# Ledger of designs, part 28: VHH binders against q2luc0

Target 1, 332 residues: q2luc0
Amino acid sequence: MPIEFEQTFRNFLMEHQEKYNRTYHFLILMDSIITAAQRIELYYRTGALKGNLGMAGSINVQGESVMKMDDIANEIVLHYLAASNRVIQVVSEESDDIVDMNKDGGRYFVYFDPLDGSSNVAHGLPVGFLFGIAKRNLDGNMKGPEDFHLREGNDYIAAGMFVIPTGMFTLALRDAGCWRFHADETATYVKPMRMTLPDDPKKWELSFNSANTTVFSEKVQSWIQVNISKYKFRYIGALAGDFHRLLTNGGLFMYPAIVKHPDPKENRPQGKLRLLYEANVVAFMCREAGGDAIDETGTRIMEIKPAGHHQRTTLYVGSKPIIDELASLFKS
Short names: E, the ipSAE of ESMFold2; O, the ipSAE of OpenDDE; V2, 0.75 times the mean of E and O plus 0.25 times the DockQ between their complexes.

## First folded at step 14 (VHH)

Design R2 (framework vhh_ozoralizumab_d1; at its last look DockQ between E and O 0.41; V2 from the best seeds 0.00; counts 0 for: pae E 2.7 > 2)
Fold by ESMFold2, look of step 14:
Structure R2 (fold): chain B 332 residues (1-332), chain A 121 residues (1-121)
Amino acid sequence: as target 1 above (332 residues)
Amino acid sequence: EVQLVESGGGLVQPGGSLRLSCAASGFTFSSYEMYWVRQAPGKGLEWVSEISWSGGSTYYPDSVKGRFTISRDNAKNTLYLQMNSLRPEDTAVYYCARDETTDWEYSWDVRGQGTLVTVSS
């Protein structure tokens, strides 16, 4: 009978803004990111309701035009980021080149994968919109335009993800925690919940493509042999979904180097995942939830100095005790 | 030591103009977003203008838009505010400010003594 009101995402951020002498640049940027996510989710849901998602990741738009959902999602995100006037440059998984926006008046670099796991669209399975955010460099040493977008994960000020079409949104803010919201019946993100990885190893999950075990390094294969039976194994095969669950239950998600494949074309010694808009994003979020992330050499993901905007990396992300064990293993 | 020194204030008739200056030292001026803020008698700080590091983008609240123009000279480490069509409600101490935060949002920090602008007949 009584109407129950939950705190909105905007009110959540406004409490920080009003407490400190702050501008609204980040709030305006986040409004654009959320609007983009809502538009992507609408396209996903309406395609599913019409039974059209069974096509190979394609839906009809503009009457008879057929577009891949990846392309739709990328266009939506680029549009709203540009309209915000707050973005300097974008690195998008779906764009080969860096996308210039407001190079002079922008305040943020944005790194995003607009539809992680997009092959799942045809199957009606969850996908992800992942993003990371860095500010303009405040260091007095000017580095030139060619280096401005190549930021370490430690320079990110925020990272987050939407799990589509579940209405789940998780945002991590530097030194202010990792927070999960859900969409209410009006599509408003509400009810911030602080995310911390559980300390109880009985809750922990192990997540990786187990079919690839024999093609990982000997160190990783040996670790799996010892540890596979200690944890619940869960693997959707989509980074957004697997990491979303990991934030709730703790444990480890990994995408190791592939180095022993019988077809050498299938080896991925530098890893498959992209540093700027995949690995850094989940590493940042995991750190704010009390976890950590490393690569195949034991180097912290967020300390990697990027050399290219589509650079790949291996990834081990999750609960600190597991990550510390793996770091020691890789450096031994 | 980071220093910001405001100047150019004074007494002006309604409809008049003033140009404020802010001399910056102790930091790389051209790397920072800069702000003008003001404090009317008995009121809190009010944001008045913002300019990008290069000077290419500027922002104003509706209360001053079209009347005030922020600019910068990075070679001289100087920030300016041109104030036209002044009104009695523009009476305040004016401060320049530098962006001070390393988290997700931008903020300002007042460091100087400010310069008093009085608009009255």
Scores: ipSAE 0.328, ipTM 0.710, lowest interface PAE 2.7, mean pLDDT 86
Fold by OpenDDE, look of step 14:
Structure R2 (fold): chain B 332 residues (1-332), chain A 121 residues (1-121)
Amino acid sequence: as target 1 above (332 residues)
Amino acid sequence: EVQLVESGGGLVQPGGSLRLSCAASGFTFSSYEMYWVRQAPGKGLEWVSEISWSGGSTYYPDSVKGRFTISRDNAKNTLYLQMNSLRPEDTAVYYCARDETTDWEYSWDVRGQGTLVTVSS
């Protein structure tokens, strides 16, 4: 049997760069992101084996202070992004403030969640590394004037995620589709596959925290009541993992507002997920895969103008017919 | 109106040097990354050099790295390209350019009329 060779991620991007005679800035940036993901995965595996992935401030079996895994992941991503020298500023879930990098020479803004589903680490379950990328914009190539880190989803040029340690890397490129890559035995990402949400409603799945159903709005509860029997229900409890499945099967992932909690202090009318490094990321990928995403007002996620770098939002993301139905409901 | 005007091209022998200039007007020059691109006869547009808005970072393809140097004077709204150790394959029309597109589109839409550089014995 002849040796089979798969197309690598690097070759995939290189072909595009050569075709349009572009600089290699994006490729270099992506290389740094991939390296970060690989390092996080290594740490995930090694830490789990060594018992070093406990709570911050805990002591491991060797008597050493244990760093929280999300902080470790954040440091790894920041390191490699900085080393790329292609990033102007970074918005990270784990950083209170915007992180300045190469303001004078950088080309990109990066928004990322270094460890989605952090609660899964202790149990050896999959976690996600989410990221969005925007280009510096002054006049003309994107919507509006330069506003640095506060970019709409529509201003992103790319968004992607790693599901660790599964070896699954998904990347969406503006007007160029959503692509999934697989890590081979050498940890090289290969075999690009274009992702498109299936049109068959029989394959569609619903994904949400069903325990919160009674504290959702009346409109959302009513919708769930009507639709819960129409589709299969699947819920991992992490955005990256649930969205990963959604890209294959279609349907709906939703994170609604909490508005009817018996304890008013537990209400979250604005939602829990972050706009820039969670909602925009999956919305962007979903759109490139043929789907859509809205908030609970019926506004498209990618059209929301950020008011802050840690702005929260409700999220409904998935197959276009379901999203359209929900949009109509919310606007009624 | 955005204007880019290149100058400094000419005939030079292999191994020789030239310095190109580009006068920019009609936009805030100091806010933009600037580029040199070239088009050889019968070939497509090729990226030659890039400089950040502040001049703090410069980038080159392997084809010209070590031989070409891009620089800028923001006070004068001028871009420069120092070309050393010129080769016959460097023969082309050289353009000063600004990128107005995404990374997935053909870029360099904003450029001057160009200046011809001919490297020949």
Scores: ipSAE 0.423, ipTM 0.760, lowest interface PAE 1.3, mean pLDDT 91
ESMFold2 (binder alone), look of step 14: mean pLDDT 81; pTM 0.814

Design R3 (framework vhh_ozoralizumab_d1; at its last look DockQ between E and O 0.02; V2 from the best seeds 0.00; counts 0 for: pae O 5.2 > 2, grease 24.3 > 24.2, placed apart)
Fold by OpenDDE, look of step 14:
Structure R3 (fold): chain B 332 residues (1-332), chain A 121 residues (1-121)
Amino acid sequence: as target 1 above (332 residues)
Amino acid sequence: EVQLVESGGGLVQPGGSLRLSCAASGFTFSSYEMYWVRQAPGKGLEWVSEISWSGGSTYYPDSVKGRFTISRDNAKNTLYLQMNSLRPEDTAVYYCARDEYTDWEYAFDVRGQGTLVTVSS
């Protein structure tokens, strides 16, 4: 049987560069991100085995301080992004402030969640590494304001995620589609497949925390009442995992505002998810896959101008017909 | 072939307004950040405005902030610059330019022939 070879991610990007006039700087950045993901996966696998992925401040059997996996993941990503020398600033879920890197010579801003679904680690369930990328403006080299502005989702040039440890890497490129890669036996990402949300409503799935139904807005509750029987229901409880499935089957993932909780302190009228490194990331990927994303006001996620680097948002992401319907509802 | 064609320049009095247009062809306009740059007599090229590919984000130097507004119509492959409250120091040839990044610097080698804006009493 002849040896079969799959196209590698690197080869894919090289072709993309030629086709869409991208730069090698982007390739270098992506290499650093992939390396980070691979390292995170290593820690995920080995840390669990060693019992080193416990709560921060705990001491292992060897008398060593144990770091949380999210902190480890964050440090890994920061290290490799810094080493790439292509990043100006980073917004990380795990960092209170914007992290400066190569502010003078860098090319890109990176927004990332190093470990989506961190609670899954203790149970050996999949977690996500989410990232968005924006390009610098003219700061540092020409007269003008420095590019420290928070960018809306539409200004991203790429967004992607790793589902660890499944070997699934999905990357969306501006106007170039959403692509999924698979790690082979050498841990090399290969076999690019273009992702498109299916048009068949029979395949569509709903994904949300159904336990919170009674504390959603009346409009959302009414919508759920009408639609819960129309589609299959699937919910992992982590954005990356649920969105990963959504890209294949279509439908809707939603994280609504909590507005009717019996305890007012538990309300979340602004939503829980973060705009820059969670909602924008999946919205961008979804758009490139033929879908859309809105907040509970009916505003497109990617059109929201961030007011802060940890801004929260509600999220409805998925198949365009469902999103359009919801948008109309929210605007009524 | 990449082409950028500027128009709308002319003579205007101080405090006046002009609107520049740039017609783009030969490339996927909606995939690029676009810029306006200007060159005054005896001076180097100066950046005056930047707009993201979607038009959602705009940037200006302090010299024109609050007076100039950049916008785009991706369906028409057209870039615009609304210039208000014009000053004599705004006198220059204005160029529409495509995003280029070379050796950690922005370059505007891809630009049109320019349109002359003269602000004079």
Scores: ipSAE 0.040, ipTM 0.353, lowest interface PAE 5.2, mean pLDDT 89
Fold by ESMFold2, look of step 14:
Formats: sequence, structure tokens, C-alpha cells
Structure R3 (fold): chain B 332 residues (1-332), chain A 121 residues (1-121)
Amino acid sequence: as target 1 above (332 residues)
Amino acid sequence: EVQLVESGGGLVQPGGSLRLSCAASGFTFSSYEMYWVRQAPGKGLEWVSEISWSGGSTYYPDSVKGRFTISRDNAKNTLYLQMNSLRPEDTAVYYCARDEYTDWEYAFDVRGQGTLVTVSS
């Protein structure tokens, strides 16, 4: 009957910081991100309990005012990031413009999608809170809080996701691994588990919207024809959920270009996923778990130099042997 | 060569005050966030205060908030810590430090010998 005491996320992070004589700025930022995630989960759970979830995922929060859950989640994340006093600027999926915060005292740029898969709210299914983090430049060319927010994925220092309301949290740290935590009975994230993509192809999954197969490029269609029976097919239809599972089982998640749609207005040759707060996030986490990620041209996702803060990309993310095969195919 | 030289420590009675100074050289002082950290006997480093590059923002842990005030003079390349209402638990060697770039977080760049503060009756 011994009681097990599990390491908390805070103690896990403190242990790493103490080893390197490091500041507490990142810990303070992560505490704000975790608090935001817990608040979003509260709104999700209590909305469901009171019957307030609608078909559009709306929750009544102010008298008869109705707010979409994605707007609520965005306000929560912005609030806690601002309260940390550590964030220079934010790029949010739910905000058209860049959001300025602490230009004098901030250390970080934060890129986030506060509610990935928000259509799932109406069905009571899990959603995701995705984030990526880059540092202020300290190379002697900066004179103040001004910095360029369009950072490539290789400049990120951390990226992670919460799967809500399941209590799962995954954080990747540059050159320090990809780590998964779960919420215990007190809602504390505990028990760090190092995530490494399995090497065994029998475990690997293939994940994509198969209904779009005929509108992908001929190269991608041909690859699917050859490979779809080699791996287990799994598709929830939400990046956070599909990638969360991929980190456990390995394989490939992809969101290819749409280039053969019978209505040309529906083509998306640049892809649909957002580079800064979707593709870079999962690419960063996948790399720290031993995987890789490319776009439709075979270019590594994290090497893409952003031209806009809502820029789209195609995405192929997963186990290196599959990504290398696709990279060769795209360059042929 | 980056140098940080602390001074102003000494023996003081509980409730007393001291002002610490840190002379910086060998780098562009006005481009860096700066810190005071301390090390009590047998303990690790404890962050005590931080000031932004311009001096416009300051931060303190609860253990010293309201008693300590960090400031900087960018024209003189000097960092200061005004310590008021000193307590025996403030006894430590005090160091100044600058931000240093690391892989996924910031680190304290401690370079000086520090200055000893002893708070005792």
C-alpha cells in the first residue's frame, strides 16, 4: 500500500534550471501558460456541465452575451501571458494583428493557437492549446524591446501542447528532449515521460484526411497508393489530437497541398496549416522526439523564413525514414 | 574581457541599510538586463532582483520585495542595490550578473568575487 509521490512539472523544470545556473524567466512564463491551459479547461468542463456548449462551441459568460470558446481561450492566454511581464509580442491564431505586451522588460515571443480543433467543442471531444516560444536576441544588435517577431522554427527554444480536457501536456525544449506529463487528481502536471518516436514500423501510423486524396498532387497520391496499407490509418481530424497520438506511435501526419480541386478557388498550394503556431510547433516537438518535418518542396519546416505572421504551409511530420523518403520524392 | 565588480557590503545591524554597487566593463552594459543574486553560506544562488536594459522595469522575489530597490546608471556602467530593513537571513555574498544566452532559457552570468553582507547584532 505505499503511496507514490510523482515529480511535478515545476520541480522537473527547476531541476534543469539549477543544473545550468539559469534564471527563472522561463519558469515564470511556463507557469502562466499552464495557468491559462487550466483556465481554458475549466471553461470547457463547466460549459459542458451547465449545458452551455452550443453547435459553434459557444458559452454564455456575461448575462445573455454569447462568446465562442476560441475567443474565450484567446482572452485567457493573452491575459496570463501579459501578466507574466515576460512576453514582448504574441502571434495568436485568434488575433488578426500582432499583440504587443512588455516591449521593455519582455524576453519572449510567443506563438499560439489557443483552441486547435475548436469544432470538436460542440461534440465534447478533445481540443488542443498549441504554443511555441522564441527568445529576444542578445547578440549586441538590439537596443531595446524592438525585435523581429517573424522567427523561423529553428529559433524556437520551446514548443508544446495541451490536450484539453484530458489533462495531457507535452513540452519540447531545444536540445533537451520532448516530455509528456499528465494531470493528477489535484490538477497538477506530474510524472515526466521522455517521448521518443518508436523505431518499429509495425507501430507506425499514417494520418491525413483521406477524403482529399484525389485533390493532392500526383506525387502524393502515388505515395499514398503504395503506402496506405503499410501502416495503421488513424485520423481524428484535429492537429493536436493526431499529433499527440503520433508522438506515442510514430509514423506520419500530413496536411498536403490541395492542387487538383475541381473548383480552382479551393486549391491551397501553400497549404492550410499556419507556420508559426501550428507547423513549427509540431515540427519542433517532433524533432526533439527524434523525428522530422518538411513541406511540399522537401524544405524542412523549421528552416522556413516566415514572411507573415499568419503564413500557411504544407506539412509532413513524423518518423525520419518516412520524412526522408518523402523529401526525396518531392525533390525528384 | 567582461568584468563585473561588486562593492558596498559590510556589517550592519538588523533593520539597517546598505547600498551595493556593481561596476561593469568589457561589454555594452546598456544592452543587458541585469540581476543581483546572493549566496548564503551552504546555500545555492538566490535571485534577488532584476532590472531591464533601460531601467524601466524592475522585478523582485517576495523575500525582498518592498525592502530592496535595484537601479542602474547606464552612463556610468553601474548597477545598484539599495537594501533597507535588513534581516539576519539577508546575510550572504551578493553578486551582480547579466543575462546570458543559453539553449532554451536565460542564465545568470556571474563573474565577480561578490561583496559580503553580514546582518548581525
Scores: ipSAE 0.180, ipTM 0.622, lowest interface PAE 4.5, mean pLDDT 86
ESMFold2 (binder alone), look of step 14: mean pLDDT 81; pTM 0.818

Design R4 (framework vhh_etentamig_d1; at its last look DockQ between E and O 0.41; V2 from the best seeds 0.00; counts 0 for: pae O 8.6 > 2, grease 24.5 > 24.2)
Fold by ESMFold2, look of step 14:
Structure R4 (fold): chain B 332 residues (1-332), chain A 121 residues (1-121)
Amino acid sequence: as target 1 above (332 residues)
Amino acid sequence: EVQLLESGGGLVQPGGSLRLSCAASGFTFSSYEMYWVRQAPGKGPEWVSEISWSGGSTYYADSVKGRFTISRDNSKNTLYLQMNSLRAEDTAVYYCARDEYTDWEYSWDVRGQGTLVTVSS
């Protein structure tokens, strides 16, 4: 039987870079991101469930104390990003403050959620590692860390996600498409597949927390009432997993504002999801796959000018015809 | 208009040294990462070395590590490459380049005529 060799992610990326006389800075950054993802997956497989994190013999456990998996994932990503020497600053879902790295020699800002859907770890269900990347701006006036790291989604050059523990990796590159890879038996990401949202509405699905329907706005409730029966309903309850599926089937994932909760403290009028490392990431990936994303004012997610690194937003992401309909609704 | 003017090349024996200079004008030099790139006869361009905008970080191709030193003087808008322990395979036209922010990777264009370095016995 002939030996079959699948194209690796590194060869895929090198092929694109060498055509344009590019440096290796982005490749080095991506190698660190992939290494972090592989390390997180190992920890998930060997010690993801509560109280089982010490099976590998290298987990930070002391006495009765146990680190949560999301804290472990955050430490892993921060370590490998720092080791790349390519990152200026990081915004992490698990870190209250921005994290400074190589401010002088770095080239990238990285925004990440190291373990999206971390409540699924206890159930042995898939989780996600989401990231977005922007380049430093070397033209014009440079400002302090807050000004540098608050980038609009339109300033991102790449965004991607790993679905853990399935070995799936999806990366979108600005104006170069959205591409999915899988880990082979040697843990190497291989076999690039161009991702394009299907334009056949029979494949489309709706994804949202239907238990919250009565606490959404009247406009959103009315839209659901009219549209819920037109498409298949699917909901894992984790952004990475639901969006991973959406890229295959098309349709809509949404996380609307919570505005009618019986307990007013539970209202989330600005949305739940985080702009920089959740909404911008899936919006960027969706655009490169032929889709779009808006918030509940009808504003394109990637056009939102961030005012804070943990800023929340509502999110509607998916197939353009549905997004256009919702944009018109929200502006009326 | 961006201008980059290389100088300092010449003929040198193996084991010798040269110092290249690159005079920059038409842009804010201190805001840009800078590169040295070389092109040997009949070959494509090869990245040699890189320096951050402040000079705080430097990077080298494996083929020149320990022999070449990149530096910059932002007050003079000048980039330098000190080349020591030169070898025949270092023979090339050397160009300086400014980092170009055009996509998801850093890239460069050759803008000057370069400066020829010939290493021969």
Scores: ipSAE 0.014, ipTM 0.485, lowest interface PAE 7.6, mean pLDDT 85
Fold by OpenDDE, look of step 14:
Structure R4 (fold): chain B 332 residues (1-332), chain A 121 residues (1-121)
Amino acid sequence: as target 1 above (332 residues)
Amino acid sequence: EVQLLESGGGLVQPGGSLRLSCAASGFTFSSYEMYWVRQAPGKGPEWVSEISWSGGSTYYADSVKGRFTISRDNSKNTLYLQMNSLRAEDTAVYYCARDEYTDWEYSWDVRGQGTLVTVSS
């Protein structure tokens, strides 16, 4: 029986670059991102055995200081992005400030969450590495270099995520679709598959923390009351994992504002998720897969102009008919 | 109006040298990465070289690496391409290009009319 070969991610991008006479800078960047993901996965798999994936400040059995897995993941991503020499600045969930890299020669801004669902690590559950990419795109009226890192989702050229350690890599390219790759036995990502949200409502799923229903807005509670019986309910409790399933089945993932908590200090009227490296990332991928995403005001996530690099937002992402319905509700 | 105007092309013998220039107007030149691309007769466009906004970083296609040098003078809004050790396969129309936001299938937002470089004995 002849040996069968699958198309690799690298070949996939190479063909695209050659076909459209583009430079290879994006491919180089993506190679760095993939390498980072693979390294993170290595730590995920081996760290528990070494006893060094505990809480920051803890001491292992050898008397050594232990780093948190999210900090380790952040350092890994920063290292390989810097090594690519293609990145101008980075916005990371784990960094208070913007991280400068190749300010002069870089081409891209990168927004990332190195470890979505970090609480899952202790339990051996899947985690996500989320990232968004924008190009250097300066206004012709602006002089000199500018950070221009506070870009709306529509300005992204790519967004993607790794679900670790499942071997699932999903990448959306601007106006070129959402693609899922699978790690083979050599840990090489292969077999590109175009992702499209299904139109069949029978497959659609709802995903949210149902324990928080009573602390959502009245509009959201009313909507849930009407719709909770119409669709299957699935909830992992992490954006990356839940969105991963959403891309296959369609439906809705939502992270609403908390506005009716008995303890006012626990309210989150602006939402919890971060715009640049969480909401924009999944919104971008969803759009390329035929879906949409809005906040609780009915504004499209992709059209929100960021006011800060750690700006929070509510998130409703999924199938267009559901999103349209919610948008109308929120604007009423 | 954004304009790019290439010059410096001509006929040269193999092993010879040429220096191309590109005059930019209608935008803040110093804020943009700039590119040289070329198109040979009967072939598609080919990326040749890229330079960062300040000129601090330069990139080259493998086919021209070690022979071509890209540079810029932001005070003059001018992009340059020094071409040494020219070969017959370098024969093409050379274009100056600016890269703004484009979709995945398009790399060059703005380019000039081009200047013809012919390498022949």
Scores: ipSAE 0.014, ipTM 0.329, lowest interface PAE 8.6, mean pLDDT 88
ESMFold2 (binder alone), look of step 14: mean pLDDT 82; pTM 0.829

Design R5 (framework vhh_ozoralizumab_d1; at its last look DockQ between E and O 0.73; V2 from the best seeds 0.00; counts 0 for: pae E 4.4 > 2, grease 26.5 > 24.2)
Fold by OpenDDE, look of step 14:
Structure R5 (fold): chain B 332 residues (1-332), chain A 121 residues (1-121)
Amino acid sequence: as target 1 above (332 residues)
Amino acid sequence: EVQLVESGGGLVQPGGSLRLSCAASGFTFSSYEMYWVRQAPGKGLEWVSEISWSGGSTYYADSVKGRFTISRDNAKNTLYLQMNSLRPEDTAVYYCARDEYTDWEYSWDVRGQGTLVTVSS
């Protein structure tokens, strides 16, 4: 049988670059991101075997302090982004402050969560590496690199995620769709598949922490009561994993505000998820896949102007008919 | 209106040098990365060099690396290309180009009319 070859991610981007005479900056950036993901996966696999991916402060058998996997992943991503020389600044979930990189010659802003679902590591369950990318605005009004604090989801040019260690890489490109790639036997991402949320409600799934139902707003509780029997329920408990499934089956993932907790200190009226490196990422990908995303006020996630780099938000992301319904509800 | 006007082209012998200039107007020059691209007879456009908005970072095609130097004066809204050790294969129309916000990648679609560089014995 003749050897069958799959299209690689690199070739996938190169075709566009060559066709439209684009620069190679984005490709170089993406190579760095992919390399980071591969290295994170290596640590995930080897750490599990070595038993050294435990809780921060644990001492290994050699008497050494064990670094948290979150921190390891963060360092890996920062390293390769810096090495690309294409990034101006980075917002990381694991970094309190904005990380400056190549402020003089960089081209992109990167927002990322290096390890979504970190609690899964101890159990050998999948984790996510989420990232969003924006370019510097070229409107002629700014002197030098733009402060990306002013950016909204609509300003992203790309967003993607790795589900580690499953070999699944999903990337959305502005106005060019959402694409999923698979790692082959050489760990090369291949076989681009365009992702589109299915229109068939029979396939749709609901995904949320059902244990929190009683502490959601009355509107949200009422909606759940009406709709919980209409759709299949699936919940992994991690944004990346749940969204990964959502892209295939459609439906709704939601992370509502906590507003009715018996302990007022446990309320989270602003939500838990971060806007720049979690909500915007999945919202962008979802939009390119034919869906939408809103917060609990009915505002589109991608239209929210960030007030800070660690701003929190509620999240409703999924099939457009459901999102439209929820938007109407929240605005009523 | 965005304008880019190239100058400095001409006929030069192999091994010779030329300095190209590009006068920019109609936009905030200091906010944009700038490019030199060239088109040889019968060939497509080729990227030659790139410079960051501040001038702190420069990039070159392998074919010109070590021979060409891109620079800019933001106070004068001018881009430069110093070309040394010129070769016949460097013969082309050279264009000054501005960075453009296009899709997920950058482009150099905004260009001047170009200046002809001919390297011949």
Scores: ipSAE 0.629, ipTM 0.844, lowest interface PAE 0.7, mean pLDDT 92
Fold by ESMFold2, look of step 14:
Structure R5 (fold): chain B 332 residues (1-332), chain A 121 residues (1-121)
Amino acid sequence: as target 1 above (332 residues)
Amino acid sequence: EVQLVESGGGLVQPGGSLRLSCAASGFTFSSYEMYWVRQAPGKGLEWVSEISWSGGSTYYADSVKGRFTISRDNAKNTLYLQMNSLRPEDTAVYYCARDEYTDWEYSWDVRGQGTLVTVSS
């Protein structure tokens, strides 16, 4: 077949930046993030092919000392973010504490989940690397590390995800859209495609753990009863995979509060998903694709003021007509 | 009203030194990344150096690395560029610039008249 030269991510980003007066700090940061993702993908793909992957959710296999893929992925991302010399602090799903990097001279805060859906590792199914990025506050109201790292989603300047090991990369840029790339034969991300949620309800999908329906709130159960037959139902059971598909087809992904579980230890009344590196990421990306996201009080996800770096939330993300309907329901 | 006023330029022989100053007013100087940029005759603007808000990190173009030193005094709202071992190629109008928070990238904007540095035998 004839050789086609697709636009690379690097060229795409340079064209979306002003061609003069730029410093390349963001480009350098993104190069580090992409390198980290490529390293994680290589390890996942080669580990799966040789049968060397540890079981997700397991501590260790009998008689082996095996580092979990989660820990490996976290170490890779931390390494490349630090090497970029552009990052002030990091919030990682895999790190209990905030990780300081270049507190005095850095430019960005990064929030990430290096291996979303890690339970899928045992099944050899896709996982995700999710990230959100905020800039240092330039309005002169800097109060210290807590004010810097506890940023609401509206303060993010970019958010994105890699689906691993499939070679898909999606990046949303504040007020500049949501863009999807795929890895070519040289593992270079190419062929930017603008992602806009379809406005055709026939394409829309509904995604949630339907087995939990009876343990959701009465309002959510009633909404499901009316709406479940209106849309195609799809659920892989991992935020990255389900949201990746949502950006193509539109509809709704949700993780409601679990409040009526017969085993009280299984209840998640505050939600399961993490605000800073899961909910804000997909909410930001969805907004740039023409959608929206709320919690179960009807509050916009990106307007939630974080009180903790591992804070949880309920999540409803997708096509605006559905989100508007749910917002009205939750406020009534 | 944001103002940046450059000073300290002049005529100097190759190998000489100059210290440029940039007086800032109309904004909280200590909150912003700051830059030195230059424009040689008939050329476009060239990034020269930048410094973090606290002064803790500095960066230089390869053409000036090891010869130029950027610094700032946040108490005096002043940015400096110490230029040593000057070469004829350093001849330019030098501007300071403030970082602009408009998108995902750090960028700069020239606002002053600049200060002329001429390096000639």
Scores: ipSAE 0.189, ipTM 0.626, lowest interface PAE 4.4, mean pLDDT 85
ESMFold2 (binder alone), look of step 14: mean pLDDT 83; pTM 0.832

